# VH-VL binders against Laminin subunit gamma-1 (lamc1): the designs that were tried, part 25

Target 1, 169 residues: Laminin subunit gamma-1 (lamc1), of Danio rerio (Zebrafish) (Brachydanio rerio) (q1lvf0r505to673)
Amino acid sequence: RDDEGWKGKQRDDSSVPVQWSPSSGEISLISEDYFPIYFVAPDKFLHNQLLSYGQNLTLNFRIQRHDARLSAEDVVLEGSGLRVAVPLIAQGNSYPGEETQTFVFRLHDTTDYPWRPTIKHADFQKLLYNLTSIMIRGTYSAQSAGYLDNVSLVTARRGPGTPARWVEK
Key: E = the ipSAE of ESMFold2; O = the ipSAE of OpenDDE; V2 = 0.75 times the mean of E and O plus 0.25 times the DockQ between their complexes.

## First folded at step 18 (VH-VL; framework fv_tislelizumab)

Design n4 (from k0 with heavy chain D99Y Y100E, light chain T53D; at its last look DockQ between E and O 0.66; V2 from the best seeds 0.00; counts 0 for: pae E 2.1 > 2)
Fold by ESMFold2, look of step 18:
Structure n4 (fold): chain C 169 residues (1-169), chain A 118 residues (1-118), chain B 107 residues (1-107)
Amino acid sequence: as target 1 above (169 residues)
Amino acid sequence: QVQLQESGPGLVKPSETLSLTCTVSGFSLTEYYVHWIRQPPGKGLEWIGYIYHSGSTNYNPSLKSRVTISKDTSKNQVSLKLSSVTAADTAVYYCARLYEYWGYFDYWGQGTTVTVSS
Amino acid sequence: DIVMTQSPDSLAVSLGERATINCKSSQSVSDEVAWYQQKPGQPPKLLINDASDRESGVPDRFSGSGYGTDFTLTISSLQAEDVAVYYCQQYYKRPHTFGQGTKLEIK
């Protein structure tokens, strides 16, 4: 089993098992209820990620059922006591479906990339400087599943803006 | 046409069990959740709980030791039992349909008044 | 439990005037707030979901706003049939909780 330290969590902080599929290389969350369950990123995505400011968080995601209901808090970042979130379709991403899609989120505070709540440039940078949580919502309906793969946090630290990624398997 | 109708005895003695039934039409209990919500006289609304499609339950922690919710899909019925009642359990009891697996209620029954009196 | 506190407990507004009802949560609930209208002797009726999304068939004089902890229901031009008690409800965390209600009357 190689979930690479990803955890499952509900909004009340209770733990939910993350499932791993060796054949697809995906991790999944399965819910009996309509309350959302989140994939919680492992430590290697956290701490000082300031070099990702203005860069992309990228993930591959699909759902078991196409009757999903999105929320304002489908992707959540926390750091330095600050918290911002977006719906999964933010920034021009397509609605999730049964086929794996790539979702891209720019780590910018500008109105073109509307993280909620809107915070100052300096505060977004502070958030990334001490990043304590990345949560990606996995379940979007009752008795359903969400499947996550290829999470990548792009940085500018590898030479002249060369991206780096944190791929989970 | 979506309809929900509560039924059951209107008077229950203290320390006994109140038992209510919600009968639904215009939708299937295999497709929608139905929740129980109550309203004491002159007061606000209190969520009680519901039963999942799997048969598991989710109850308001304030009541969970005394509440049992069940369903009979073939009869289009969802039942509520509340044990060891007191005067504080006097209320109008509603069943309500959850909107498309989200946390708010688009259709409500007319409500049934339960009085706990000795 | 997340406490939903409405203000005022009651208000009186002249026909055709604006009515404003506030709801404050004890912690952030994102936009996951619904508003209900309850007329005397009737069950609640859903008006607004996700803080600002008006339900089908609800007159456009009803609007909602808010995010986080502070939410507002507004009736832009009060009609006689709007006399009711109004409730906010959060569905962000278990258990679902409702505000205590705001009684709206015609002045």
Scores: ipSAE 0.540, ipTM 0.819, lowest interface PAE 2.1, mean pLDDT 88
Fold by OpenDDE, look of step 18:
Structure n4 (fold): chain C 169 residues (1-169), chain A 118 residues (1-118), chain B 107 residues (1-107)
Amino acid sequence: as target 1 above (169 residues)
Amino acid sequence: QVQLQESGPGLVKPSETLSLTCTVSGFSLTEYYVHWIRQPPGKGLEWIGYIYHSGSTNYNPSLKSRVTISKDTSKNQVSLKLSSVTAADTAVYYCARLYEYWGYFDYWGQGTTVTVSS
Amino acid sequence: DIVMTQSPDSLAVSLGERATINCKSSQSVSDEVAWYQQKPGQPPKLLINDASDRESGVPDRFSGSGYGTDFTLTISSLQAEDVAVYYCQQYYKRPHTFGQGTKLEIK
């Protein structure tokens, strides 16, 4: 097990090396200032993820300190020229803390805490069909680390019978 | 009470170095960031830069080659140096406070006017 | 750099009428936009943060809205003391950048 190809990125598109802890299995990022650094998902999470429509993106995450500055763009999806994002506490998730928590995000255009900006279901599917980026905010305060582990993107499988109605195309 | 106060020479000759000091009170430089921002007469605001808690700095790329920001935490002071000044550097210079969890400037100094003239 | 463009450059509004100032960013800045009011001889004063959150002590006639690239500062009923230059500012990424300012006057 290693960092699985995860990268670090700032909002100015500068790259930041991700640290990997063999003991915990976590990857980590730390920022010198108040601007966030994001974990950038490796290729295995990207490309045609249409079958993930309506499914969950899950991750284990913790921060070094209990204080955190949340933003509208803590989890960001990009694809087909579209970009949507949610804060980490969206969809019933708790505030991050020093203890590892599981965060769950439904990949759907209609949620209790919707992805922003709001887009049509066809566009959301289009985004997933050509998913080019998944970014997870790693740092929430200056000179403080964030730790990521067990990221999972659930995909529906085509079974026998009529396809599920929530999968249009 | 939160206060920021800019001080320094109000007149600088061309090609010389502009030097200003921001003295703060009511908060700690270990908890807040102090940024420098300037405003030429009758014009808008231009962000200059700031200093990290670590002592590292971040400057506006347009001024990076000429700007030096430093701090003395024990004196509650943040300093700005701008080298090779020209008339274009004539402005009111402000220091402003920024909290890491916000990202905007909630308190400003009154500003100090610096005129570049021979 | 992210360019913040305000419109209009100047605005004259009658007392008690609505004043609307727009700010457009060259790229998405999420909701990480602040609005400042600056009166002559004074430093800027923070009015709105996170695009729509009004600062403490700011009259409720001031409101902000927007997300992404288009932002608006609205004064629902202009008062005499609202005469000033207003600036939008993004703090989405470095360098911090301001709009060019909008001069608001009484008609």
Scores: ipSAE 0.855, ipTM 0.922, lowest interface PAE 0.6, mean pLDDT 94
ESMFold2 (binder alone), look of step 18: mean pLDDT 91; pTM 0.917

Design n5 (from k2 with light chain E32N; at its last look DockQ between E and O 0.63; V2 from the best seeds 0.00; counts 0 for: pae E 4.2 > 2)
Fold by ESMFold2, look of step 18:
Structure n5 (fold): chain C 169 residues (1-169), chain A 119 residues (1-119), chain B 107 residues (1-107)
Amino acid sequence: as target 1 above (169 residues)
Amino acid sequence: QVQLQESGPGLVKPSETLSLTCTVSGFSLTEYYVHWIRQPPGKGLEWIGYIYHSGSTNYNPSLKSRVTISKDTSKNQVSLKLSSVTAADTAVYYCARLDYYWEGYFDYWGQGTTVTVSS
Amino acid sequence: DIVMTQSPDSLAVSLGERATINCKSSQSVSDNVAWYQQKPGQPPKLLINDASTRESGVPDRFSGSGYGTDFTLTISSLQAEDVAVYYCQQYYKRPHTFGQGTKLEIK
């Protein structure tokens, strides 16, 4: 199947199945309780991603229910022993709904793009130099679903290179 | 008005099963989770667990082998059974309602019921 | 399990003065910390959620702060009715765990 290696994980390290939809090209996570389930990015988004500093992480996302509760850690980056996160609506993104929306997160430590906790310029770059985890929260209420598609990690490198994308169609 | 009330025997013998019931009013068990939390005398709070809307359960690993939580939505009741009790299980037992957004903190608590494990 | 360690274990503060209670987690819990007040013979009462969000009906003198591992509950002007034990709780990971409590007294 073409989930491109995406996994589902709860914060207690338990695995949760990711569902793939060939018709829509989306992957989904379905919750049975309130505890968050995260889409966990495959290797192609990880390791040395320093060239993505100052660039965008872009994703398409929708939820099954209006009553989503966002958190401080809806999108999480880990690398070099560092961890930063943002709410899904950070950096001017709209509240998620039943229609697919594009969410954009600039990978930059300025006050215009506040990742938390606040870390130094050099530490954000160090995080991206040895990126070990990208987690995108998929579920926002009990007995609901979240749908993810079109994840792209843009690079600043000029010349041949392709943003890391999840699926095409 | 949101209310939770614990009930059950105050004294239980070692090795027996502790059984408690939480009766709720002012909200629906189809919309909110109710958790069990206990507090040994003069000590802090320990989360016990809860039951999902689907009937599946989530328990503190330290107690998982001895705990059974069930609910009856039509009676507005959540029940706790703790088997093979010892003196370490002496505590005030609370039922508490998970917040509106289901984040993991508790906005309403019952008054608590004291359970003593003694021969 | 995430261990929540409160300090001090007990605290005596004069009426009208500021009281500060600290809570430290053994690993990052984001802002997923709640604070509870428990008066003698009563159940805990929720004061603060998400580290800094005051619950409805809680007086303005109560405030919370922190992110990651270090959290603080502050009572800006202590009142007689604030005598209680205060608990922090993390809800970042299961099992949800509580600090050991800080006993606050007037003197």
Scores: ipSAE 0.316, ipTM 0.755, lowest interface PAE 4.2, mean pLDDT 87
Fold by OpenDDE, look of step 18:
Structure n5 (fold): chain C 169 residues (1-169), chain A 119 residues (1-119), chain B 107 residues (1-107)
Amino acid sequence: as target 1 above (169 residues)
Amino acid sequence: QVQLQESGPGLVKPSETLSLTCTVSGFSLTEYYVHWIRQPPGKGLEWIGYIYHSGSTNYNPSLKSRVTISKDTSKNQVSLKLSSVTAADTAVYYCARLDYYWEGYFDYWGQGTTVTVSS
Amino acid sequence: DIVMTQSPDSLAVSLGERATINCKSSQSVSDNVAWYQQKPGQPPKLLINDASTRESGVPDRFSGSGYGTDFTLTISSLQAEDVAVYYCQQYYKRPHTFGQGTKLEIK
């Protein structure tokens, strides 16, 4: 299951235990204050993810409350000394609510709602080649929980044909 | 109308404990956080800390060993205690509001109260 | 702690001219920067949040920009009432920290 190995983290790098619900399959985080807590992806999502360039990161997510304040760093990628982030509503996604929604993020340097800071495609590929961290903001208000499920990182398959132009080494 | 008002002794002797109270109106302490911030004469601003809705506290590490923040929600009051004061603790002390969303900035401030540490 | 460094420490600008105040953080703070205006004998007044969002009632001559480590507060056309000390503040992580302040005066 995708909940295995997930951890919680604050911006000060302090660890927070992730809660798991066997009934729903969701993992959850709750913040005591206004600072966010992030879900930290396990190793199976990390390392050489170059083949995910141009592909989607998808996740199911809901929050305890219907209202939330978003940030520039709701989804964060780190690798090769680089860091990029987007708000949860980036790339056509809706505001989170009490009902589970699917959020989709294209891992590409050029999008309608770009990752920030803007980096070159070569650097984005470097980031994915040595992906060290995927963080998903779990909490969006004080004393409220966020629930994460079904996180997927799509990886392109190499075929016998000519490599796609969007895949660069 | 949102209001915050600091109160307490304006003069404290060295080594004694500074005690201040922030009284709020126009909002509830169950919906907002109240932070303490100070400003020495002619200098910048230093964040002191705040109290969670649960009653837990978070302080600036530079003052943690000497600071105690408490609250009485029923009275709409947040209190600050700073022990073992020295002349370096002379400042205008402010309480300021922060809501429970991810907004770590302060939209409303008290007028501030001057505290002088002197023998 | 994240150190916020403003530049310049003091600035004199003629009425109607542009005033620019810079703030640099010791590490990336995303867009979690606020700007305050403080006049003598008054508490700080919030002008800008999230690096570039004006608070209600703040004149449109005030603008903020920046992301990561470099931030700027701009007054497009300085007015007499803009004489004050201005502070940047990060709220990316605790402890909250402020810049040392920039004193803005009329030339």
Scores: ipSAE 0.781, ipTM 0.906, lowest interface PAE 0.8, mean pLDDT 93
ESMFold2 (binder alone), look of step 18: mean pLDDT 92; pTM 0.931

Design n6 (from m4 with light chain Y91W; at its last look DockQ between E and O 0.84; V2 from the best seeds 0.00; counts 0 for: pae E 2.8 > 2)
Fold by OpenDDE, look of step 18:
Structure n6 (fold): chain C 169 residues (1-169), chain A 118 residues (1-118), chain B 107 residues (1-107)
Amino acid sequence: as target 1 above (169 residues)
Amino acid sequence: QVQLQESGPGLVKPSETLSLTCTVSGFSLTEYYVHWIRQPPGKGLEWIGYIYHSGSTNYNPSLKSRVTISKDTSKNQVSLKLSSVTAADTAVYYCARLDFYYGWFDYWGQGTTVTVSS
Amino acid sequence: DIVMTQSPDSLAVSLGERATINCKSSQSVSDEVAWYQQKPGQPPKLLINDASTRESGVPDRFSGSGYGTDFTLTISSLQAEDVAVYYCQQWYKRPHTFGQGTKLEIK
C-alpha cells in the first residue's frame, strides 16, 4: 500500500507533494496559507464513471485541528467540460475534525444539498461519462494539515434483469 | 485593539528602492498574515504580496522581480522593499491583516503616501 | 490573473433609494468575493465576505449576492455616509485582484 497515485494541487494548478504515512495508511497535505490544497484522485477513479450515477463517493477524512473554514468547493468533479462542487458538510455530512470521519456524497444531480452549479441529469451523466477530475479539499486553514484515506467510488453493476431506472444513457 | 501602521520615506527618487515598514499591534504575526497593497492616486487597489510564517514569500507576478517582503516577528514588523521605482510606483501603500482561514482583509493601516519624483 | 470588472464606474443615487453595484469575474470564483468601502483619505473597509456575509457592524442596508462570475453589492436605502468608492475583491486564487472601483455619489 502506498499513496495510490494521489496528487496534490492548488487552484493555480501548481503541484503539491502528497505525504504518505505507512503507519496510518493516510495521505496528507499541509498548507502554509489560507488557499486550499486539494487531493487529486488517481486515474482509477476517472474516465467512464457513468455507472456511478446515483451511487456514492465515500472517503475518510480528518484535519489537524478542530477549526475549519469550509467552502463551496470542498469536493469537485470535472468532466466533459462541466464542473460541479459541494461543501464537505453537504448531504448531511458533519464538520471535519481531528478524528477520522466518513464522508458520503451521492453522485446525482438532485440531492438534499445539490452540487453547484445545478446541472441537468443528462449533463451530470455526461460529466461522469468522461470524468477527468475528482478533487477533495485537503487543507482548511493556514498552517494545518488534512488527512485522507479509504476513498471509494461505488459503481453499479449490470444484473440479469432490466437496467435500473436511475441509469439513463 | 488591532492596529497596523505603515512608515517610511514619503519621497523616493526614480531608480531607487522604496522601503516601508508595517508595525502591528493587538495581534501576533504568528497568528495572522500581513499583506501589502497599494493604490495609485485616483486609481484602484493592487495587491503586492505577503510573507509566510516560514519566511517564504508570495508576490504579485507583476511586481515579483522588484519586490522583497521580510518580517521581524519579535518587533511585530513586516517590511516592503520595491526596487527600481518609477513614477508608476507613486501610490498610497497599505499593510493589511488577513486571517488563516480566508482571503479577505479585515484590518488595514491608514496607509502611507510614497511619491516617486526627481 | 482573474480580472474583476465592476459596473458602473460611477453611480449617482438619491438619498433613500437603492444603489446596485455589479462585479464580474473573468472566471468562476465560487463565492470567494469580498466587498470594501473606501471613503476619501481612508483605507478600504471590509463590508462583505463570502459574497453575501456582512461584517460585524455593517448596517443591514448593505447586502451582497452572487456565485460564480456575477456578484452584486446592494444598498437598499442610500444614506449620506454611504458616499464612497466600493471595490470587489476575489480571493479564489493568487494573485488577489480587485475591481476597478465604483464611485457612489448622492444625486
Scores: ipSAE 0.859, ipTM 0.921, lowest interface PAE 0.6, mean pLDDT 94
Fold by ESMFold2, look of step 18:
Structure n6 (fold): chain C 169 residues (1-169), chain A 118 residues (1-118), chain B 107 residues (1-107)
Amino acid sequence: as target 1 above (169 residues)
Amino acid sequence: QVQLQESGPGLVKPSETLSLTCTVSGFSLTEYYVHWIRQPPGKGLEWIGYIYHSGSTNYNPSLKSRVTISKDTSKNQVSLKLSSVTAADTAVYYCARLDFYYGWFDYWGQGTTVTVSS
Amino acid sequence: DIVMTQSPDSLAVSLGERATINCKSSQSVSDEVAWYQQKPGQPPKLLINDASTRESGVPDRFSGSGYGTDFTLTISSLQAEDVAVYYCQQWYKRPHTFGQGTKLEIK
């Protein structure tokens, strides 16, 4: 239950159940075939996230198998009718493995490994102003599993010295 | 030495059931998927479907009501049945292989011609 | 279903000249397009995967490009053995769909 509204989805919008592991605190997706299945973020990560422009989306992730096939669309953002994506290794991230790794994606139109397609500063801000979807690819082959934990969307600091942060498990 | 070979009757009467078998060698059906694809004379390719390792199936919606795909892993065989055939089902029928990681067909059988004729 | 539409339906190109075949999808398929060559009486043969990656043994004169909805197969210097029908295929989402084919002939 502590999936807190995370859903599993294929590109054709078909639903796939997410699983929760109380012992590890991870959610997981398990594949039957080669079509990718995505973790779909709940509402707390969506809507007006303009304060996250230039900040990081971070997540802990591991896969069941060493031999994974990455894609151009391993992390996908949608908002205001715009859509951008990157492979999981974008922006200095390592190739995923069986050990949990932290992955970091800066929410900016100009980064070390740019989001595709390239969009203007103003359009990336519009995307985050009405963020409608964050998808994190969970499966990278048939008969495999991906495990997600500790998702956070960093926001600009507000108030008396307390950073605005939130984490999902 | 990956090979796929289709076999079955080349002539089927209208309203009967077409039954084909794909025999594979050089790989295991526990490691790859095999799909059925057909090509009417002088026309393009139409994907028919395949069977998951779980026993669930994925069929082209245009054919779903008439198609049954099954497998026998111990015999390295994947079977296709198409019921209630008409002249429109006359085609070359191919089986083709996919990896666990991608959705393109890297190896194809030679194809078997099926003619639906009274 | 994602419709893959090829253009032209057929073309004739002089030996040694450049041939260009287009494939357009009805919705974005990122780079998840494959190209196949089919000679008369033979099964299709995989040429290009992931829009632009040549399969082993495919000559350098074959190249693919595209992302999203518009994809191109190019033969930079046509040879007689390249006479065939060419098909694009998307594997971005189920069901798999192919273009209608483009017949390539020597002019």
Scores: ipSAE 0.461, ipTM 0.794, lowest interface PAE 2.8, mean pLDDT 87
ESMFold2 (binder alone), look of step 18: mean pLDDT 90; pTM 0.899

## First folded at step 19 (VH-VL; framework fv_tislelizumab)

Design q1 (from n4 with heavy chain Y33W, light chain D53T; at its last look DockQ between E and O 0.67; V2 from the best seeds 0.00; counts 0 for: pae E 2.5 > 2)
Fold by ESMFold2, look of step 19:
Structure q1 (fold): chain C 169 residues (1-169), chain A 118 residues (1-118), chain B 107 residues (1-107)
Amino acid sequence: as target 1 above (169 residues)
Amino acid sequence: QVQLQESGPGLVKPSETLSLTCTVSGFSLTEYWVHWIRQPPGKGLEWIGYIYHSGSTNYNPSLKSRVTISKDTSKNQVSLKLSSVTAADTAVYYCARLYEYWGYFDYWGQGTTVTVSS
Amino acid sequence: DIVMTQSPDSLAVSLGERATINCKSSQSVSDEVAWYQQKPGQPPKLLINDASTRESGVPDRFSGSGYGTDFTLTISSLQAEDVAVYYCQQYYKRPHTFGQGTKLEIK
């Protein structure tokens, strides 16, 4: 999709081309080197996302090859000068495979696999108040590809006569 | 078994080009990456760089104007050239294999000493 | 460039005692730090990766810890064969950089 705006970057901010598949609707990053390449979220996921505190970041992801090696920083959030990260398997997620699967990351300072480094409740909210970057690692080996789809940043709002519910952004 | 071996002249004159070759066995240069790292006398280790599968290079910015790394996959060789050498380039030069697909090194050559003197 | 600073520059420890070597990075490198042992006349040998993961064949007395900017290598009970220079290395960003080394000797 032409209007998604996803970019590919390495940790040194060097740009890497993101591939698009019209038939599958996925974007992908292809490993040409050992160094990790990240999908970088477009503007619509950024800025004041405080309403997503305590809600989920959800994504569909698969890899081309079984030889994936995870890191401490597979999903990275930056905002208000703060930075937190988790491995892809954090918070009950399974290892990625060749079949697309859904990964869910709760945007909260207290979870079963917490974001690192540990930050206070107020600081996590401050991070989301001025969210400047979401990075999702796409490559897990030198001769493989990673495929991303259906990224959703849930927000809280209340439905008529019911408790507050998650709302997809 | 995995082996790396550096070779080349041990003595190089100032202003000339240092030229070294790393010959590998027990693995393929299409599967693993080989990097160059040097160690000046009494000093620590300095990463020099490597060459991509595509033939593009990645060099330490401190050296990039003078360094050229190339490979010959059919000969299992990775070569290093460093131009315009000075006494500061005197060091033990190592080639090392990247651990699978990460930025640290599991197998190293024995090293070759290069002295720059007139 | 990320500067890796080791302390102390040299360390003397009695046989069977604990040795601790510190490494500090000029900016966060997550857990992406490796430790190497280098004996005289030999190339470096990989001991620890990802700050705390011991390589196969490395004795249990070697352990590593740290995240962010502060990292340690600990030898719980020093043996005679542990006399060497020890280096930390970050691989978070390129260029990959090494500490200046810590020389470990028997007291």
Scores: ipSAE 0.512, ipTM 0.808, lowest interface PAE 2.5, mean pLDDT 87
Fold by OpenDDE, look of step 19:
Structure q1 (fold): chain C 169 residues (1-169), chain A 118 residues (1-118), chain B 107 residues (1-107)
Amino acid sequence: as target 1 above (169 residues)
Amino acid sequence: QVQLQESGPGLVKPSETLSLTCTVSGFSLTEYWVHWIRQPPGKGLEWIGYIYHSGSTNYNPSLKSRVTISKDTSKNQVSLKLSSVTAADTAVYYCARLYEYWGYFDYWGQGTTVTVSS
Amino acid sequence: DIVMTQSPDSLAVSLGERATINCKSSQSVSDEVAWYQQKPGQPPKLLINDASTRESGVPDRFSGSGYGTDFTLTISSLQAEDVAVYYCQQYYKRPHTFGQGTKLEIK
């Protein structure tokens, strides 16, 4: 295993190398200042993800420091010209810490899952139908690393079947 | 209490180098970022740049080729140098504090006026 | 660079009336917008951060709202001491950029 195609990116679209730890299996990013650097999901998570509507995006994540400042755009989805985002603590998730935690985000437009900006039901599906980007904020403090692992996008199966999980690591 | 104070020559000739110092108190330069921001007479605010904890710097691209920011943590001072000045560099120059987590400025110096004139 | 455009450039409002200042960004800046108040001969004073969070000591008549590209600073009941130039600022992306300012006066 390796970084499996994950990339690092700043908000100005400049590329940042992602580091991979063979011992832990985690990928990591670090920033010298307060501007965030994002993990950018590889192609296998993208394209037609309509079957993930109403399903969960899950990830294991930890930060080097205990303190962190969250943002409205800690997890970002883009597709079909649309962009929605949530803070990492959205949907009942806890604050990130030094210990690995599992974060869960339901891919749904309902007000119970406050993806922002709020978009219509049909537009959320349209976004997933042509999903072009999944970004996960990696850095939350200056000169501090964030560590990502085990990213999974659940997809619904036909009928009452068991959902399939796309697991990164 | 938190304080920032700008100091330096108020008059600089064209093509020379503008040099200012920001002296801080009430906080440590190892914990907070100090930025330079300027305001031409009767105009808005322009961000100049800042220096990281590591000593690395980040400048406004519009000024990058002429700007140098440095710091002396032991003296609680941050310095700004702007080379090859012209009349367009006439402004009130501020140093401002920024919390290490996000990019708004909670404390400002009173500002120092710098006039570029022959 | 992200361009922050305020509107109007200037406005006059009667005492006790509502003052509204708008700020539009050239691209989405999420909620990462701050508002400053600047009086003559003084540095800017931080009023609002994260689009809608008032700084400590700021009167509750000041409020901020918005997300994405459209932001608003509202003074619900204008007071004499509120005469100043107000600036919005984005900290979503470098370089930090400010609006051109809005001059608020008493009518």
Scores: ipSAE 0.764, ipTM 0.897, lowest interface PAE 0.7, mean pLDDT 92
ESMFold2 (binder alone), look of step 19: mean pLDDT 90; pTM 0.898

